# Miniprotein binders against Flagellar motor switch protein FliM (fliM): the designs that were tried, part 3

Target 1, 374 residues: Flagellar motor switch protein FliM (fliM), of Caulobacter vibrioides (b8gxb5)
Amino acid sequence: MADELDDQAAMAQWASENPPGGGEGVNEFGDFSGGMGGWDDGGGDGASERILNQDEIDSLLGFDLSGDGSDDRTGIRAIINSALVSYERLPMLEIVFDRLVRLMTTSLRNFTSDNVEVSLDNISSIRFGDYLNSIPLPAILAVFRAEELDNYGLLTVDSNLIYSIVDVLLGGRRGTAAMRIEGRPYTTIERVLVQRMIEVVLHDLKSAFEPLHPVSFSLDRLETNPRFAAIARPANAAILVKLRIDMEDRGGRIELLLPYATLEPIRKMLLQQFMGEKFGRDNIWEGHLATELWTTQMEVRAVLDEQQVPLSRVLNMQVGDTLMLNATPDSLVELRAGAIPLTRGRMGRRNHSIAVRAEAPLTPAAKKAVQKLK

## First folded at step 8 (miniprotein)

Design x27 (from E1x with I73L E74M)
Fold by ESMFold2-Fast, scan of step 8:
Structure x27 (fold): chain B 374 residues (1-374), chain A 96 residues (1-96)
Amino acid sequence: as target 1 above (374 residues)
Amino acid sequence: SDEELEEIKQRVSELRDKIEQLKERLEEARKGDPEELRKLEYEIYELLLEAWKLFVELLKAEEGNPEELDKLLMEALRLEQEIRKLLDEVEKMRSG
């Protein structure tokens, strides 16, 4: 739901907590009294709206972002900071959206029978309520269902794209000669054209997800008022994907919003893929193996060199004879458990004992051996 | 122009025939083959794009009898709607 009532309550709270009447410290900033006057005009004196600065916006939200108070303020700040973080938590979605952009470029060229270029502007996190309040109107909002995830998402088509689609498809003929007036209701033909475009995008989204996890996206309803597009609580975090659609000198934007709640069923899959691709193969398992080897007792051998020698040479060895090894004191030794090589390390001393310091990661053979035991 | 209208009428007739063939295949697929359902979904979607291209072509038409063009436009939109319902049905069957 749009929180106009909550915004008015927050403004009233801010005004009651920041009265101009008492402190000498308020005069140091001067602008504080001016800000109060702009927001509380008493309803009769010719109210003037003012552009809010960041501190005034923070006050209107009914919380203090100073960070030197309660754990509740720290938690609220963490939510706001999460909304501004570049999308590092689910990077597999970047691969999905890269595929979506390529599919949409082809599909929209076919849909319009004209040259279309789709590009990804950015991926970010945002609070759902903040997103609804930020949508430039007029716009068409598509509430869609992710069937296998049993939840919803939102697509927003801006005014520029709506009129670009109408122009490309109709060319000012068959009733599109009507003057474009901001704020007028969309006609039936305009809604039909935009709805078909949205359905093409939703089908492409399904195709983009296919390699990761099959999800069918179906249009639930179209809305023109953000208040009727509520699919999550205002405080809930969501992923916002901004796509640009360019058609020569025209076009616009499509914005895709996916609440984190909608992605929760596949979040572990997204994280596992991320760890495998970001840090190399078997990274999660490698960490687990290291922990197991640290706590488990096993017999290990440090092999400095391994040579094949004829039996006659062994039988003729005398006290004082030497075998030359193809190694120096600075050579790495191979640590083995039975026939399985674990790692390589450097010989040294720790207190009054001889030690080996591991200098290399666990071998693939060691990793496979532990995998068989699990 | 008259010959072009006859070509459009032929394409509309072909779309009707393809829709009936897909309906028949969807009933056969209901008896169970997930791979055939996937192929049908793809083919139904391709037919939807074909119907949409015809609709756009009719919307862009400048020449011809306006009343006849309007009737063909409405028929193309009606067929597109029918294909969309068929796509929704196969998607529901696949999500089962």
Scores: ipSAE 0.030, ipTM 0.559, lowest interface PAE 6.7, mean pLDDT 68

Design x28 (from E1x with E74L)
Fold by ESMFold2-Fast, scan of step 8:
Structure x28 (fold): chain B 374 residues (1-374), chain A 96 residues (1-96)
Amino acid sequence: as target 1 above (374 residues)
Amino acid sequence: SDEELEEIKQRVSELRDKIEQLKERLEEARKGDPEELRKLEYEIYELLLEAWKLFVELLKAEEGNPEELDKLILEALRLEQEIRKLLDEVEKMRSG
C-alpha cells in the first residue's frame, strides 16, 4: 500500500515519463549544446552589429583586455561604468518588465491557487561573472533560449521561493512539509514543480515582449551549480532584473539575466522612449498604453469644447438654456483621463453605444502617465 | 465528498474534450490562417493554466478514495503535458 500511496513515487514516475526538456531535445531545446562544460559563442559573432561589451569598450579606449587588477585604471573604469549605466536606462525594458509583473501576478495566482503578488525591485547592469559569483546557494538556475534573438538568458530562483512553491503546492492531503535542510540536494518533485513555474514565467515573458517584438523563450536546462550555467563570458555586460514574489508572509526572489548580446537584435527598439515618425503607424507606445488601459480602469472623458463663461451666466443657468459649442459633427473630441489629455478622435456610434475613433498619436503626457502606473 | 470527486472527474473529462477540439482546430489552422494560429496559442495556454490549477486542487484534496485520487492526479499531469505539447506545436507553426 505504501508504494501505491506515495506521492513522491507517483511524481517521480510522472517525471520519468515527462522529463524536463526531454523528448524534444534533438532539435527544439538544444539539450546537447546546453550540456557542454562551457559556453564560448560571444567572441566574434556579430561584433559589427552588437552592442559593445566591457572588453570591446576597454579595447576601444586602448586598455588591456585582461586589466581587471590595475589601480591606475579605476577612473577610466568609472567612465565606462557610467556609459553602461546610460545603456541600462532602456525605457522600453521598464515598460516590458512592468507588464511582465502584472502577467506573472495573474499566472502565479493560477499556478499556486493562492494569493500571489509580484513586484519589480530594480533593473541594473552587471558583469556576467560578477553575477554568477553573487548567487546565494542553494538555488535553481534556468538556462533559457530566446529563439528569435538566437541567444540565451538566465533565470534564478532562490531557495526561499523554491520551498514556498513546494509548500503551497504540496500542502494538501498527501503534502510534504517544506524543509530547509542545509546541504541536501533538491528532490525530483521539487525540481518538477519549480520547472513548471519557470515555464509559466517564460511564457509570460514572451507575452510581455509581444507588443515590442515577438520572442519565444524556451527552457534549455536547469542547473544547481552556477559554473554549469555559463551563457556568456565573465566580462560580458548583462541586464539584471530582480523580481520579488510575495505569498502571504512567504515567497522569495526570481532574478532574470539578459546579456546585452542577447538584446542586440532589438536594441534600437529598446532605446526608443518615444516612437519617431520614421516608424510610421507602428507605435509601440500606443500598444503599451492600450495594454495598460486594458488591465487598469480609469475614467476617460470625451471633451467637445472648452469655453470661458462668466460665473454669473453659470449661476443663472436654468433647465432649457442652450450653451453653444464651437464644434461641428465632424469635429475631433479630446479624450482625457482626469486632467491629462490622451489623444484626439472622431465621435461615432458602434451598435447602441457612442464611440470615439482615435485619429492622433498618444500625447507625451499620456505616455508619461502610463509609465507611472504601479 | 463523492460529489466533489464527481465534479473533478467531470472537469478532467471536459479538459480531454477541449484538448481534442484544439487538436482539430490546430490541424485546420496549419492550412492557412495566421490569425487563427495566434488565437489558438492563447487558448491552448489558457487551457494549460486550467489543467495546472486542477492538478493543484487535486494535490490539496482531502475528499474521496486515496487510490482514485492518485489516478486523477496522474491523469491531470498527463493532460497538462498533452496541452504543453500542443502549445509547443502551435509556437513552432507560428515561428515558421
Scores: ipSAE 0.013, ipTM 0.531, lowest interface PAE 8.8, mean pLDDT 68

Design x29 (from E1x with E74Y)
Fold by ESMFold2-Fast, scan of step 8:
Structure x29 (fold): chain B 374 residues (1-374), chain A 96 residues (1-96)
Amino acid sequence: as target 1 above (374 residues)
Amino acid sequence: SDEELEEIKQRVSELRDKIEQLKERLEEARKGDPEELRKLEYEIYELLLEAWKLFVELLKAEEGNPEELDKLIYEALRLEQEIRKLLDEVEKMRSG
């Protein structure tokens, strides 16, 4: 033990980690151009930038322009250049963040004991320096570490959300969001409550990544001045995830920033859907997605036969008339969900119910439909 | 009110008891039962959320003896740290 009896030392340490006010202070006007000389034709927009040159790509990805004649580095550089120039949606990352939104909605409802809705506004690519220059102040910035990836990320909580969280947790007046105009530093209590919310979000992020790759996200520090939240070089490319948090008539935004350098160790896994589709590889995320969908209900119909018949034949049908089907007792029935054919199977009985035993794999249309289910 | 403080004191006592129960279960699961470790991680995290809610309730309870409230706030923060330590331990065991 040092000591539950060192409670005062622990309290002092906690207070020093959560000081009243972070130093939002009025910033002196600076360059904040990201070190790119004041203009850039390749604005970090990814696939829309057709004329991004090699030096710009190297700078954007954090590569030094001066280096040894390393053959290994040349090979890695080519792979990174290909990924940046031909940037497409990262299917697994989009699935991860869709899962994060669902987890955060549940967690934040529990955290606030109030109605909370979380939605994903956008996933985009941005240069780190451009992002820091774009942050509306005041805000709280959380520098966090992705332990297994040996690198950092940034989470930004805007002023509207900070005051909304404080108001809802302390049962204050609905107008506390207006306190933002006072321009004062955040109090210790405000920082503590926001820090707890951030820790909830980081735990949800871990849960969201778990089916793809286990990653622990730990809070490193809170900052109120972007200049102290440097986790990458200004020219480095990063993925920006914008989340909206709605709480009745209030709320705000959380933005998650992950540098490409942080995601590099798992980039192949993030592209795994393309590899699985192209090479016929079953991946771990497909199994998890199927599990998440097991509670989703849909109407399934068993179609024995489908025929074109004249309307007059249908209208003249009487009780006792026979409709001849182009099927035998051993014919397979088609299982459908709406207009989508799922599979084919054999009619039978299981226990005291009528059953269909699948005798064919899921159709490509069914596989795509399952992937679109929430 | 005095009634609110007594409810809070009872919740603090319940948190202590739950922490001790989880410590014992974590030690038993240390031999590598993956399903029990996953279940424990979930339960420890849920307890952390309960501790955070208790902390918020203490901040809202500005009524009563200030010295007693400060003592309860400090105790709630200490219990939160113990739960966080347990969460770190189970996460390391699962990733190990």
Scores: ipSAE 0.014, ipTM 0.530, lowest interface PAE 8.4, mean pLDDT 68

Design x3 (from E1x with Y42L E46A)
Fold by ESMFold2-Fast, scan of step 8:
Structure x3 (fold): chain B 374 residues (1-374), chain A 96 residues (1-96)
Amino acid sequence: as target 1 above (374 residues)
Amino acid sequence: SDEELEEIKQRVSELRDKIEQLKERLEEARKGDPEELRKLELEIYALLLEAWKLFVELLKAEEGNPEELDKLIEEALRLEQEIRKLLDEVEKMRSG
């Protein structure tokens, strides 16, 4: 709940600075300031990752005004540009990934039984082929399927994180100590430990997406060679999410890659949820309605017996007549709200009032009705 | 340390025996006993968790011959995979 409220507040702040409808569908690759760190250092030692910039976006448009042949040649680029525009300023994805970071911090602390802090470095766009060429090797790549989206994503774990996980989980075990040797293949033990961590992350990703749209993420396979992790064409655009995992004096990075094609089925949901300051799951109006229902008085009936009686018996009843009930002084009374049985209990007295003391748990029907009021 | 290694070897042997028993019971359950299928699913899942715990314990072992431990780790992982296959099979039989 707390994480969901924080996400709603972040979304409300974003919406106030970027009102929906006017330019929110325009790709800010190259113009993005703040969240993506605005990396554009002109080719320093540290920055090797390629992002879509304004010049590259302009080139996708073709800018060929010569006629019909150009239109045919640029048809695919027009579709790509349309998709990029549709996914520009993805505040819902930013909220999802902020939630993911919080979930991963808790989950990885439990997974390692050690101190772990997860942080979001940036969210950017990149061409798939450029991404595969940028991956520092050795690394483990996880191809995963987004079931309800009927498409794939990629998760990359760098060597520093792999060795950190091995060191933490094995506690310096003799003969299995993590070696930071570039270019060597990972052992079966290293791959299994990393695979279990990836499965934890994919479960958290499902939880992070839940308020927006339920999506199950299942691991398809692990790869150590980017050549075998092709889930999209090299020219296809994708969202790249860079996460940093800090574990005291060790740690590393996880990178999540989602092709725009994978997100296309939820594009309308992404934009529609953004148009309001409410999540479907965290809707304030729904919370208010639930509160009103909890304060609503309901008629509760204590039923000792039910029987069918001939109409003639009812019509001829007079003051002083007695109706025999199929009950004893020790019989349990059924408490009902309308047609729904709530529980059974014994009748008694509290001071000058008649009371019923519950002796059975709430029925499944009552429990389900109460859960709907939460 | 030798005693602990022998205990682990014994547990690996017990897992192999339990897997074979579950395979036999799964074939018998194919004759249409739904209650036995539910019971088998729970037992197979419990064995899967047992195999995973053994695998983690083997990874944490600091004593003994590394070569011998690596062989036991590989065997524990293989047994885990066999149990997962049994779980998948009983789930398919249950979901019809």
Scores: ipSAE 0.013, ipTM 0.294, lowest interface PAE 8.2, mean pLDDT 67

Design x30 (from E1x with L77F)
Fold by ESMFold2-Fast, scan of step 8:
Structure x30 (fold): chain B 374 residues (1-374), chain A 96 residues (1-96)
Amino acid sequence: as target 1 above (374 residues)
Amino acid sequence: SDEELEEIKQRVSELRDKIEQLKERLEEARKGDPEELRKLEYEIYELLLEAWKLFVELLKAEEGNPEELDKLIEEAFRLEQEIRKLLDEVEKMRSG
C-alpha cells in the first residue's frame, strides 16, 4: 500500500546515491537478491548465523565438515570465535567501501594522468596475525591512524602496483625495470611516489566515511617488514578489504585492514539498518511513515561545551573541585548523534528531568546522514 | 630547456605565494566559520595535488641543468611539506 510505495521510493533514492558497482545487494531491507538457481542457499545474516552455529555443534563432537588441519584450534572458544567472526558483518561499511572505490577511480586517474580502474574484489574477516603471515613479499605496508577513532589501520601495496605506479608516473624514463632488483629495498623515489598514492587513498577514505561519521586518516609510517607493522594482537579480528587497481596491461592490489577494535567507537552506526521492513501492507500508517523512517534507534548527546585541558589538571582533580564551562544559562546546546550535529536548543527542566527544547532545524549534515540510512 | 626551467621557477614562486595566502586565511578562519574552514581544507588539498604534480614533472625532467634542477626539486619538496602542515592544521580545527 502507501507505506510500500514510500519504501520503494526510499530504496530508489538510496540505490541512486549508493550504486552497488558489481550489481549485488544494494539495500539491506529490500534487495538481498534472494534469487533462484545457482547461488541461493540462504543469505540473510540470521539464517547464515544459524547455519554456522550448526557447523560449530558438529565441530564440538570432534568432527569438522571441512577436514582441515585444526591443531591451532586447541579449545572450544577458538572454534566458536572463528565461526562468529566469519558472520559478523557491518552493512554500512560495505556502502562506505563502494563509495571509496568510485572516489579512488577518479583520484588515481588524476594522480597518474593515466587510465585507471579500481574494483572491489572482496570484503572479509580475518585474524590480524593470519593476515600478516599471508602478505606476499616484497610489499609496502602503511600504518595509518584513524584520528577521531584513536586507533590504527593498515594498508598494503603489492610489488606489482608499486612498480606500475613508478613506471606510469615517470613515463618509463626513470624508476623503470632497471630498478626492479629482486631482494633489494625500495629506493627513496619509489617510496615517495607510493607514499603520495597512499595519501590520496587515505584522503578518499575520509571522504567515503564523511556521510556516516567524520574520520581523518593520517599516515603514521611505512614498513617493508610485516613484523614492524603490528597494530593489533595476532588473535584480534579485523576487516580485510581487497581492492584491485587496473592500469591497462599492468596494475596490482591494495589491501585495507581495519581491526574491529578500531571500528568499535562507531560500531552501533555501522550495524544500523534502514527500518523499511517495519512498514507492512496490513495497515494504513497515514502520517506515521515519515516519523517511523526517521526514528531509528540512535544515541543523541546534548553537548554544552567541549574543552581541551592539560593532563596534569585532570590528574590533580579532586572531589569538590569546580570545572567552569564556557557556557551561560542562555547558551544553546548542540544535539549530536556521534560526530554529526543534529540541531541546537535551549536547556530547561520538565518535572524531574533535564530537557532540551530544539530551536533550530536539522542541519544539512544530519539530513544527509538520515538519507544514507534509508 | 631554459624556457621550461623558467616556467617551473615561476610555478614554484606562485606556489609559495599561494601558501602564504592560505596561511593568512586560515588564521582569519580561526574565528570559527565552519563553511570557510571546509572551503580552506579543499583548497589546501588541491594545492597539495598541484605541488605533487610539479614534483613529478621535476623528476621527469631529464638532461636539464642538474644543479638547478636539484635545487628546484628540494624547494618543491619543502613547499609540499608546508602545505601538508597547513592541511593538518585545518583538519584539527575542523575536528577539534
Scores: ipSAE 0.126, ipTM 0.625, lowest interface PAE 5.8, mean pLDDT 69

Design x31 (from E1x with L77I Q81E)
Fold by ESMFold2-Fast, scan of step 8:
Structure x31 (fold): chain B 374 residues (1-374), chain A 96 residues (1-96)
Amino acid sequence: as target 1 above (374 residues)
Amino acid sequence: SDEELEEIKQRVSELRDKIEQLKERLEEARKGDPEELRKLEYEIYELLLEAWKLFVELLKAEEGNPEELDKLIEEAIRLEEEIRKLLDEVEKMRSG
């Protein structure tokens, strides 16, 4: 019903970002909608409802951009098809990338053993062919597979970042300007270091998606020539995420490209509005980690009384001596894990053992301690 | 330095031991505890970061026997690949 109508409208929006090429327009929309290769087992209305005729596609592309007489419809169509690709806001995806930035900052600091700051510069839509033509060379391109989504993505590491990583990790400066001028191919060591960094980023991407949907991202291959990094048709629209990595006076850019076809299986989840209690806060991992920690047994002490006693009294203590506790049978007992008070309770008895019945919820100190167990 | 290189050798040995411990825990977790699998994935990832830090330190080593250094670099690469395989295995078990 409402969700199906939203899906249809969203698929039409995606079609506007993957404009058809002449007679393949309806087929491209149909292929894009059914791009998972086996979705259209059909016979039902769903498959036929996903296929729009050319007039419906043209209408959804918004050909009413003329507020001025003498508008050239051919020129307007060319602008829509080549220059103006609308960014469809996917609220959950923006939250995922904010989380990715936080994870990457920590991971890259650990990877380099140096100060690294990661920031999100921009999220936009672009046609795949336009993106490949725009990549400043030399660069390293990583074709990766989104296993559960049964499709590919592309990650680009620019020359400045490659030489910054090499410089930081090897402790010397490599004359980056001279190497850029010469257009020298990357060495084996340079490619190995960049590959390991890419694998860190891909694992962080998986972690960033975890609360939304488990997706494993695995490196398929590294390329230095964009011609060999083709994972989609040139006209297909993709989400382009531009990340900046700053390391003092050096750094560079990582660009993540996800074709809309790759995200289609989780599109409904990506359209969900922000859920602050579960998503969009740096506490997502805290919830999962706390659950994991609470499956582990801990030692709990029941403290009846704590008192200071002179050392001489302790040293002269003999079997049969009486130590007076400042507690009565009705006193509340403090339950502790180490030095941390957990709760208070009343002493009692169950079966074979002395028991403590909790009279209060966990203390603020106990709740804070859970957060520090990371 | 030679002294730092000996510390690196010790860390390589420790990483090897941790990898074997994680392999054993992963086989036990194959019995289907999803929370244990998530915990193992996190611990394997942390070990992967330790292996990369070790690899970086080996690349920065300016002194020592070049043949010993090359062997340690090859060992660090091999250990990283083993940790990566464990990460792939836990990922398949979680999504399987």
Scores: ipSAE 0.000, ipTM 0.346, lowest interface PAE 13.3, mean pLDDT 67

Design x32 (from E1x with L77M Q81L)
Fold by ESMFold2-Fast, scan of step 8:
Structure x32 (fold): chain B 374 residues (1-374), chain A 96 residues (1-96)
Amino acid sequence: as target 1 above (374 residues)
Amino acid sequence: SDEELEEIKQRVSELRDKIEQLKERLEEARKGDPEELRKLEYEIYELLLEAWKLFVELLKAEEGNPEELDKLIEEAMRLELEIRKLLDEVEKMRSG
C-alpha cells in the first residue's frame, strides 16, 4: 500500500507541474480535445520537482483523514486514487501520437499490401491493474522495452485485428465481420505474422519520438495471458493510447500502454509547447500559431430546429402559446460555429448538464475553415 | 509455375547478395559515421519488408513442387532472421 501511495504522489507531481489543459478537457464522448493551457510564450518559470506527501495530496483534494472513521478513510483513498489517475494528456505526447498514426498508416499499407487507415481514438490514464483486467480475451500482448528510458511498455493487439492481419496476408476473405474461431490458441504462423506487425509498429514509434527524443523500442516477449505481461504494479498509473486500424470492412485495435514511470525521464520535454520545425512542415503546429489555435475559443451553437413562421403568427403570439419543434429526443442536432456547420450529434444529459454526442465527422466546410485560420 | 519458381529463386539469391552488401557497408560505417548509420538502418528495414513480402508470397503458393517450396520458405525465413540481426546491430551502433 505505501508503494501504491508513492506512485500516486508521483502522479500528483505530474498534475502540479502540468495543470489541466486551458479550459478544454477530454470529451466524455471520446472526442479528441487537447489543451495548451498554462503555457504562455515564457513557458513559465520552472517549479522544482517534488514528490507530494499523503497529507499534501489530502490538502489538494480538500480532505481531512485524521478524524474520520475507517470506512471514510477507505472511501477518501479511492477518491484520491481516482483523481490522480484522471490526468490524461501531455501536449507533446499528443503530437508524437499524431505523427505515429501517419507513419503507421503508411507502414501498415506496405506491410499488408492492402488499404489500411489508422486513427487515434483516445489518450487516457488508467491504473495498470485495471487495464490488465479490462483486456478482451483472446489477445496478443507485446512487452517491449524503451531502451534509452530503461523501462517497459505494453502493446495489445485485439483478436479482430489478429485475424484481419492473418486473413489479408494469407489471402483470406475480405470484409468478414465475424471471426470463425475466436477461442482457440493462436498458431505459430499467426503469432509470427502478428509479431512482424508489432515490430513495424515499434519501429514507427521510434520514428515518431525521434524529433523529441531518440528512443529505441525493442520487443521483449509476446504473451497471451495478461498475468504474464506485468510490467508495473497494479496500482501504478499509466497512459493508455487507443489506436483503431481500419481495413475496409474489418480491422481492430492496437492499444499502447506507457507507465508514467517509463515517461518520467522525458516528462519535461512532453510538457513543452510544440516546436513545429522538428515535426515536418505542418504550419498549424509551428510556434505561436499552434498555441493560438489550441487556446482559441469559439462559440458553438447546437441547433435543434429551424423553421419559417408567418409574421402573423409571431405578431399574434401570446404568453402561454406553444411553438412545436420538428424534433424528438432522439433527433440529431447540428453543431455550428457561426454560419459554418461543424457536425451532427445526439442530445443528452451528463451530470445534470446538457451534452451533445458527435455522431458524424467534421464537415468539409469545417475542415476548410480550420485550414484558413491564421 | 516453372518460370515463377525460377524467378523466386532469383529473388532469394538477390536478397542474399543485398544482405552481404549491407554487412560490408555496416562494417565501414562502424568507424563512426552517424549519417551513414541512419541511412543503413532505413535500407535494412526496407530489405526486411522485401524479405517479408517474399515469405508471404511463398506461403500463398498453391502450385509447384511442395518439397521445393518448403525449402524456399525455410530459406526466406533464414534470410529474414539475418536481416533482423543486421537491423539490431545498426540500432546498437546508432545508440552506442
Scores: ipSAE 0.000, ipTM 0.399, lowest interface PAE 11.3, mean pLDDT 67

Design x33 (from E1x with R78E Q81E)
Fold by ESMFold2-Fast, scan of step 8:
Structure x33 (fold): chain B 374 residues (1-374), chain A 96 residues (1-96)
Amino acid sequence: as target 1 above (374 residues)
Amino acid sequence: SDEELEEIKQRVSELRDKIEQLKERLEEARKGDPEELRKLEYEIYELLLEAWKLFVELLKAEEGNPEELDKLIEEALELEEEIRKLLDEVEKMRSG
């Protein structure tokens, strides 16, 4: 069951049968001055240009007429902020893609039986509709599902890389060499070979994410027309990762597109300041510790007091009897994983739940125990 | 040409042997060693890549009996599917 794909098809069907009309913005002017255009989505509509109100535009330009404490953080402003977020706001994502590049270099060398170098050109943010309009055609687009994240991503393989892969895999024999003809449709054999390469990349992506969060990336379909690769609304923001694949005198590009909606379930992990700082400083021990702790589930127990009591006292205990603990409400609680003390903190309440606020760093015993997990 | 076909048949046989070895190791790993499961996942994936290379080599084959080549292509696709099922199984064991 592809619930998300079914929902997208249902939404597309609904939109085609019920175009927006009830919420029509009145045409105060002729909308020919400052037409801007440039979206080329749904007929090159200037509707998304008009979706920003004057206060939002003024805020982006540094003119705030609503006072210093009144922010609108919903709807359109949120998506604009998402689209303007640099990759520096997701430092863990850079580490994931660095690992992906290393894995892909090894995997593609094995896949092609040839010398392959993979490099990361850049990580940026883009609106989904702008991305689809920017794809150099012809290309192969792979719609894939991030299973545990319950959402989709898009992987684009450019024409140069498609012909390079076909030539490398088939070009060693007389009569089997692929012909590079611009503007022709891709053959079934060309699509099959590129599909296998895409599956290699998706498996490497899974391996790259594994230390952070286990995610299985499965190919949903291949498309050659961007119109059929819609996995998000045109205005939705996405992370765009541009990878260059070099095979000596040939090669091309793979572009990975991940909508922010797809990354939302793991956004806190991607934004972790501590982990990003440790990895960025090339501290392998601290980076490894943080990564392992995020992927490993542990039972943590809060111990208020430990004391020995006679067995007869325990066996004769009745409902209503009192056990005195050598602690006060202000006493520090020891957090333990099994026999290993992790840290100490104060008990309290947060949102009607019992909480422990850590007031000490991890114990040396905890740090040594994690090191042994390697 | 007969020599190339025999080499391909040998590689098919080797893939089958490796699949059986991985199945036995996967059953032992069911006893709860997470490190062994990670190693098995990697080895199963490497075997899948090896099966894909065999498929490409069969597509490049110009020599041999068409009936024999068609059978080898069918066998290569069957082995690929078997490896994919094994990979799915180890992934399910790791995710719970």
Scores: ipSAE 0.025, ipTM 0.544, lowest interface PAE 7.0, mean pLDDT 68

